# VH-VL binders against q8kdm7: the designs that were tried, part 3

Target 1, 259 residues: q8kdm7
Amino acid sequence: EVNYQALVDADVKAFQGFFRKEFPDVKLEDFGNGVYALDEDARKQWKEMEEFPPYELDVEAGKALFNKPFANGKSLASCFPNGGAVRGMYPYFDEKRKEVVTLEMAINECRVANGEKPYAWEKGDIARVSAYIASISRGQKVDVKVKSKAAYDAYMKGKKFFYAKRGQLNMSCSGCHMEYAGRHLRAEIISPALGHTTHFPVFRSKWGEIGTLHRRYAGCSNNIGAKPFAPQSEEYRDLEFFQTVMSNGLKYNGPASRK
Key: E = the ipSAE of ESMFold2; O = the ipSAE of OpenDDE; V2 = 0.75 times the mean of E and O plus 0.25 times the DockQ between their complexes.

## First folded at step 1 (VH-VL)

Design o9 (framework fv_ogalvibart; at its last look DockQ between E and O 0.01; V2 from the best seeds 0.00; counts 0 for: pae E 21.3 > 2, placed apart)
Fold by ESMFold2-Fast, scan of step 1:
Structure o9 (fold): chain C 259 residues (1-259), chain A 121 residues (1-121), chain B 107 residues (1-107)
Amino acid sequence: as target 1 above (259 residues)
Amino acid sequence: QVQLVESGGGVVQPGRSLRLSCAASGFTFSSYAMHWVRQAPGKGLEWVAVISYDGSNKYYADSVTGRFTISRDNSKNTLYLQMNSLRAEDTAVYYCAREPLWDSSGYFDYWGQGTLVTVSS
Amino acid sequence: DIQMTQSPSTLSASVGDRVTITCRASQSISNWLAWFQQKPGKAPKLLIYKASSLESGVPSRFSGSGSGTEFTLTISSLQPDDFATYYCQQYDTYPFTFGQGTKVEIK
């Protein structure tokens, strides 16, 4: 019998060990701050902005949507326990359905199950509801389990995606976010891969609005000349699953402001 | 195929302003960080400024901070350097230079021919 | 700022000679160093990046080595086209800085 969790724990130790070695002055939990963990001047500006964050209205709108009655009298609150403080439960591998379930996927499934139309992916109301849930879940520990062979297969698909070179520019997530972490590339500071998924959804100045992790995945794919996968595709859900597992032991700290 | 062509250089008196342009062709300009590098007559190379692919990030050498402004217009494939409060020490050939996308974080794979700026009274 | 110092400032060499130019950084820059060639009246041309990676189209007689604070550019068999000034550049941190240059002259 294969102990899949032990194999995954060894990967987590090696992945986090890479970043501890490359950035010995950065605390493990601070990697969730991305570039702001590495650049003191950028961190100072970011903390000042977070005192009056541009996503505040999105969080309030998300709260209103979370509690808004569906036509049948239920609401999103009916689908999520603990008043919606459930960010730490996602993503997870659903053993019955044999697939990774993300928070955004669960939000839309709740709507459809109750006779409502799904939200469009990537931005708008889906991002606002996700932002509200992230906001009230802030500080929950990342602790994603990979115990079954089926879950391990999904984890390995995400791992292969993360390390594979792709697109016209022949770049991988690991090449950018491990080898070039902390470097200036195209006059932008490249964020470390550790903690990538813990701070979403994000208000990016470049977008002028709040957006989801899978919107960021599509943007990164376009930037390297690769065709993006659809939001909430198996590929991107497995990638999110892998990256979130790599952040086991960090804390969820979304929503966040980013450039 | 890749070409960078600077223009706007000339002779200017101390304290005045000059704007340099760099016309890019043969590549997707909007994907690349762009730099200005200068060289005083008979001297070595000095890095001046950088602008990110979308114009959101800019960095300057201390010698030009507060006087020079780097900008770009991606719809016109053009890079600019606005030079204010010019000093005799700013006399140099100014090169625009492209930073590669992939396996680099700050060297220059293509340079323009340069444009001479002479600050003289 | 990171100071880049080249040695020698000038060297005299003959066609066929092995030429070695050294570049020293005032602090560790890992392998974030490039080498450029500049001929009189012309723009610089990239030769080497990431300390040892040869730019496409650059002759194989050029090679780079080193890491941390000490770097070397070597021309294994000098050709007439190689008489030029050579610059190293660090791109570890802003501001980017260049060495003062090494002029390779005809002996």
Scores: ipSAE 0.006, ipTM 0.549, lowest interface PAE 9.2, mean pLDDT 86
Fold by OpenDDE, look of step 2:
Structure o9 (fold): chain C 259 residues (1-259), chain A 121 residues (1-121), chain B 107 residues (1-107)
Amino acid sequence: as target 1 above (259 residues)
Amino acid sequence: QVQLVESGGGVVQPGRSLRLSCAASGFTFSSYAMHWVRQAPGKGLEWVAVISYDGSNKYYADSVTGRFTISRDNSKNTLYLQMNSLRAEDTAVYYCAREPLWDSSGYFDYWGQGTLVTVSS
Amino acid sequence: DIQMTQSPSTLSASVGDRVTITCRASQSISNWLAWFQQKPGKAPKLLIYKASSLESGVPSRFSGSGSGTEFTLTISSLQPDDFATYYCQQYDTYPFTFGQGTKVEIK
């Protein structure tokens, strides 16, 4: 019988090893800070910003939404254990459903299950709730397991997506976030792929608002001239699954501010 | 420079056992998954087995399952292939091959020179 | 198992010729395809990985293309050093499998 977890663990080691070799002066735990781990000036500015985080109001709003009663008297708080500190539980592969479940997916599923309308994806209230959950989950270790063949298949789909060249520019996620990590592309420092999923949702200055990981995925697709997939598509859920696995051992540090 | 050197090949009778070794140098052996690939005389290439970086996971071709065992000693930078119950069809040059650390999942960037195993009565 | 079928089995060409070798997979393997060159008595040498990525140190006259089930290796201008046997290999799914090989020989 194939030990799928061992295969994945090997991938994680190799993946993280690549970045540790490429950036020997960066601590493993600091990769969750993206480009701020690579550029001192940017880091200083970021730290100053973090004294008054631009996402602070979103976290508060998210808290209110998290505890807001549904028509049936329950709330999002009713759906999640540990007072809502469940960022580290997502994403996971649901063995019954045979699909990756993300935090945002779980949030809307809770709403729908309680007779409420789902939030729109990518931004708005979904990002605010996600931000609140992330905030109270800070410090949790990324520890996504891939034990079954079905989970491994999902993992591999994400992996294949990550390394597959797409779009008019014929580029892969790895093509930028591994090969060009730390380098300037279009006047921006390209973040290492390691730790990509630890700090979402993010308030991007470019957006002027808080947004989800899948919003960022769509943006990356556009950047390479590829048609974006829908938020919470199988493609993006699997990609999130793969990337999060690759960040096993890091700590969640969302929400965060980014350029 | 990356080097892989196979040894242990020879002529054996059917039913006998043979152990191949692959000595690795020039890279951090313990970080890489390693493979065995064989090639019958005048024939194509056939994947045989893989072992993960720490030896915790192994996978075999159906043709050798139950007869061959892949292993490694990272302290000695050596890959092994224990071949039991050898058959005539196992006659081949056996190559050890390295799988790149990332963006690979199974292609081979470095190969040894190979060692010939001949199974004949 | 995924079957890899190369064509042609043998190809006769002259120095300077454009050579194209085809590899077909029995099912989609995305871009998880590598090309190897092998000379008599030598180990295979990696040429292309991920269907189209040129391995470091490999001459630019070699190129790979394709995705899904159809792949091609192209030598833009055949050199004397290029007469060899070429293999494609899928690494989409275990067990990994090779094509039967294409021998490029002198016309």
Scores: ipSAE 0.006, ipTM 0.492, lowest interface PAE 11.3, mean pLDDT 93
Fold by ESMFold2, look of step 2:
Structure o9 (fold): chain C 259 residues (1-259), chain A 121 residues (1-121), chain B 107 residues (1-107)
Amino acid sequence: as target 1 above (259 residues)
Amino acid sequence: QVQLVESGGGVVQPGRSLRLSCAASGFTFSSYAMHWVRQAPGKGLEWVAVISYDGSNKYYADSVTGRFTISRDNSKNTLYLQMNSLRAEDTAVYYCAREPLWDSSGYFDYWGQGTLVTVSS
Amino acid sequence: DIQMTQSPSTLSASVGDRVTITCRASQSISNWLAWFQQKPGKAPKLLIYKASSLESGVPSRFSGSGSGTEFTLTISSLQPDDFATYYCQQYDTYPFTFGQGTKVEIK
C-alpha cells in the first residue's frame, strides 16, 4: 500500500523550494507568468500586450470551434463538463487506460468519437480550441493527482526525461530551466520550469501564431540538437504530467503571449 | 427499434413545389444529424442535404442549393425537405437517413423506405 | 468534391465464389469510407464503416480493407442473399459522395 501521492508531494516541495530560494522576491503564484515574473521590462511590455492580446482572435475562433456542430449535431461542448472550463482537469492519469491524458488528446478524442477528423496536433485549430478552454478556466488550481503505481510510473518517466541530458549539447530540461533559470542568453531570459505548463497554449512572436506545449517541447529539443519526439507521444505526455505536477498549487493562467 | 418513415412524395409538374416529411421513432431524434439522400430511377445514390441535431446548421448539394430547404421539428421527431422550383432531374426516390453519433460518424446507419418524387410535364 | 470510382460496375458470380469490389477516391479520405448493400426496391443497408469495421448484424463473410485512396469490399463465400448492388461512400468531407455502384448478379 504505497502512498504515491506523499512521495510526489515531497518532490513538489523540493522542486518549488529550489525556485523560491533562487528567486526569493517572486511570489509562488507569479511563477506561472514565466520571465514576466522575473524581469520588469518584460512584464511592462507583457501588460501592454494583454490590453490587446495577439491571441484574442484565436480565443474567439476557439470559442466558435468549441460550439460548432459536428455533422452528427453534437459539438465539442457535448464532451466537456462545466461549460468547457476544464483546463484544471488536464493532464491526468487515466487508471483504466494506464496512460496520461492531455487536454489536446481529449479534444481530438471527442472529435473522433463523434465521427470528425482529428485536428493536427501542434498548432491551428487544436491550439485555438485549447486557448478558448484555457481562457474560461483562468484561476483554476493546478492539482494533479498521482495515487497509483501506474500513475507514479508515468510521473517518474516524465521526471527522468526532465533531468536527463540529451542532444548534441548534452543538456537537460533541468539544466536550462532550473540551474540557468533567470539568466540572460543574448536577448532572452531563461524561464523557470516552475509554472511552465500553466499558461499554454501560447502565442509566440517567434512563431507569429498560437501553438501548443508539445510544439514548444519539439522546438526546445531541436535547439539542443536532440531529435524531437512526436506530439502527444507517451514521452511528451509524461513530461507534461511531471511538469504540471511540479506546479501543483499554482493557478492556470493561459493562453499567454511570449516573445 | 429505429424507424424512419418518409411521406409526401408524388407526381408534380416542373416549377411546382413539394414538401417531404420523415417521421422518426425508436431513438432520441434531437441528438442526431439527419440527411436526405436521393436515387434517380435506375441510378446511383446522391447525397442531398444535412441538418445538424438542433437545426442550426444546414448544408446542401450544389444540384439543389437555393431550391431545397432542409428543416426539422424536434418536438415532433420529424425531418422535412421543402423542394421548390422542381425540375425533371429531381425525379428520384428520396431517403431520410440517420448519421450515427459515435466513432466514424458521417455514414448512414438507418434509412427510411423512401418516397418517390416524379417531376414530369 | 471527392469522386468515388467503383470497379467493376457489374459482376457475375456463383454461390460460393469470393467476390471483390474496389472503390477508389480522387484524394485521400484516410479510412472514412462506408459500404452499403441495396436490393431492388429496398433502401440501402450499411455493411461496413471506417473502411473495415463490420456493422452489427452483418454476416462475417463480409469484410472491408484499405486506407487513403484505395478500398476493397470482399464477400468470402457468396450466398443467395448477397445478390445486390453495392455502393461505397466517403464521409471525409462534404459533400459526401457515393461510388456509382457495383451490381453483383447470378452467373
Scores: ipSAE 0.000, ipTM 0.383, lowest interface PAE 21.3, mean pLDDT 87
ESMFold2 (binder alone), look of step 2: mean pLDDT 94; pTM 0.949

Design t10 (framework fv_teclistamab)
Fold by ESMFold2-Fast, scan of step 1:
Structure t10 (fold): chain C 259 residues (1-259), chain A 122 residues (1-122), chain B 108 residues (1-108)
Amino acid sequence: as target 1 above (259 residues)
Amino acid sequence: QLQLQESGPGLVKPSETLSLTCTVSGGSISSTSYYWGWIRQPPGKGLEWIGSIYYSGNTYYNPSLKSRVTISVDTSKNQFSLKLSSVTAADTAVYYCARQSLDYWGETFDYWGQGTLVTVSS
Amino acid sequence: SYVLTQPPSVSVAPGQTARITCGGNNIGSYNVHWYQQPPGQAPVVVVYDDSDRPSGIPERFSGSNSGNTATLTISRVEAGDEAVYYCQVWDTSSDHYVFGGGTKLTVL
């Protein structure tokens, strides 16, 4: 019997070990802070933003949407246990459907199952609901299990995506966020891959609004000259699954401000 | 202005449940920036973290105490509470409640109650 | 479970520098926080994230953390600095906030 969790645990140890060795002055838990773990000036700006969070109104709007009755009298609160404090449950591999389920996918599936129109992906109301759920889940541990062969297959698809070279510049996620982590690219410091998924959704000054992880994936694809996949495509869900597994042991700390 | 105040019985019999409440004033327990925790200190010994709770109900418990501890929150009263079951003389300690920052101040316990001595004795 | 080791006591003369150590396996990979507990009082944070100071804490308090040892340094020690000092980390592997055993600082 193949112990898939043991194979995955070995990958996590190697992945996290790479960043501990490459950045010995950065604590494991601080990798979720991305560039703010590496750059003192960026850290000062981040602390100033977090003192008066630009996403606070988005969290309040998300709370209102979470509790807003559907036409049938139910609400998003009917679909999520623990009052919506469920960030730590996502993403997960659904053994019945044989696919990765993200928080945003679950939000829209709840809406559709109750006769409501799905939210548009990437930003707006989907990001606000995600921000609310993230805010009340802050500090929950990342502990994504990969125990079945089917889950391991999805994990491996995400892993292959992460290491695959794509686009006009022939670059991979690993090339940018492992080999070039900490270097400047177009006036930005490239963040380490470890902790990439733990702080979403994010208010980015460049966006002027809150946005989801898959919006960021599209932006990263554009940065390497690759056509983005659709938000919540199998490719991006599997990528999120893999990256979140790599962050096992960190805490969810979203929503967050980014420059 | 932020103040935390422990309350509850100062004497608990062996095998019974120790129950304490922390009342928060001068600030909201429903903050997205903070967990709320319990720390104890046996006479003449060091600090031991018991557990922490977020206003949504999410908890972390000390692994050595996890089978005996329950922390709950009541946002309408601006309070959180500790229950520790099956107590023994080893549970005699000063019990503190404290506010716990998540990441802005490095996940520290930045404001503490005065502490309340709980003695386990028949 | 993760263990933090502190010396039980450190003595210094007024105006001298006190160094209080906190030993732990690969503690340099953790964020270390330091608490001051004056006699009969609740603890207060004096250093967080290895080397940062909360508002109101004098610059005489500083910290470092590398390898297997974190250190709280108190320069130009004053009588009012007498207290028990505790180091503290979050241990991700066990979901545990671990405190050191405490170091009693005596100003002679």
Scores: ipSAE 0.006, ipTM 0.525, lowest interface PAE 11.6, mean pLDDT 84

Design t11 (framework fv_teclistamab)
Fold by ESMFold2-Fast, scan of step 1:
Structure t11 (fold): chain C 259 residues (1-259), chain A 125 residues (1-125), chain B 108 residues (1-108)
Amino acid sequence: as target 1 above (259 residues)
Amino acid sequence: QLQLQESGPGLVKPSETLSLTCTVSGGSISSSSYYWGWIRQPPGKGLEWIGSIFYSGSTYYNPSLKSRVTISVDTSKNQFSLKLSSVTAADTAVYYCARHPIDYYGSGEYNMDVWGQGTLVTVSS
Amino acid sequence: SYVLTQPPSVSVAPGQTARITCGGNNIGSKNVHWYQQPPGQAPVVVVYEDSDRPSGIPERFSGSNSGNTATLTISRVEAGDEAVYYCQVWDSSSDHPVFGGGTKLTVL
């Protein structure tokens, strides 16, 4: 029998080892802070923003939406245990459906199953509900398992996406977020790939609003001249699955402010 | 294999209600992955979407028909049904039931991947 | 409301390539689906999401979509390909599907 989890654990060790070697003065758990783990001046400004976080109203709106009754009398709270403290459960590979399920996908599936319309994917109410769930889940350990061949296949698709060169600039996620981590590109400091998924959704000053991980994936694709995939496409869900596995051992720490 | 079969009267009088049922076999209508819909085609003309339903009872209707259309679902019988009220000769058409996947990745971009064979409904005195 | 324009008919000789167009304002930003309706039969989806094929549809059916025109291409056309072909998109502004008027493919 093939032990898929052991193969994945070896990948995690190698991936995290790359960042430990490249940035020996940064603690592993701090990579979830993105560029703020790498740049002390930016980190100081970010800590000042977090004292009065711009996403605070989004979290409160998300809480209201989480508890708002559907037409049938149920609510999002009916679909999520522990009062919604479930960020640590997502993403996961669903063995029956043979696909990666993200938190945002689960939110919309709950709505549709109860007779409500799905939220739009990238911003607004989906990001507010996701922000609320993230806020009450802060500190949960990232511990995504890859036990079956089917889950391992999804993991490998995400891994292939992450390392593949794409777009007019012929860049990969790994080229940008590993090789060029900490460098400046168009007045932006490139974030490390480690911890990339643990702090979403984010209020980005450039967006002027809170947004999801898959909105960020689309934006990054546009920046390198590549056609973005749709939010919650198999490609982006598998990519999120792979990247979150690479962060095993870190803690979820969303929502967050970003430049 | 999945099959959809339309049934109902082939002749309806003007001003009355057209009633059709679609029976789903070889698969369950109680699925979060699919809507179930009705499309019609007047003789010699193109396709017109009427509306769609989710197994929970949630519906989307063509705005031009919304005031006259009701689609319902009966999960215990694995069926969904169309009622079109106040019919006129303009409602004479072949009526198809169809399945369409729920597209969570866009804002409702759906194809109709499985169709019934269609049933002709004539509105005449 | 959003409008899809198709030529009413296209004729092609057996073994040649047929091209059926679907015109729409900025249609390249939308996903286009294609249906084949043989005489007296229900429609069958032959291409969805611009260029994907359902299981069982031959590789000689292909699609493209850019700018203001989507195209269904049928290579090595056979007599059995005679049908009316419909394109379809989702109009997000009115939240419903929009079908083209149909193109009758004649194989002579």
Scores: ipSAE 0.000, ipTM 0.392, lowest interface PAE 17.6, mean pLDDT 82

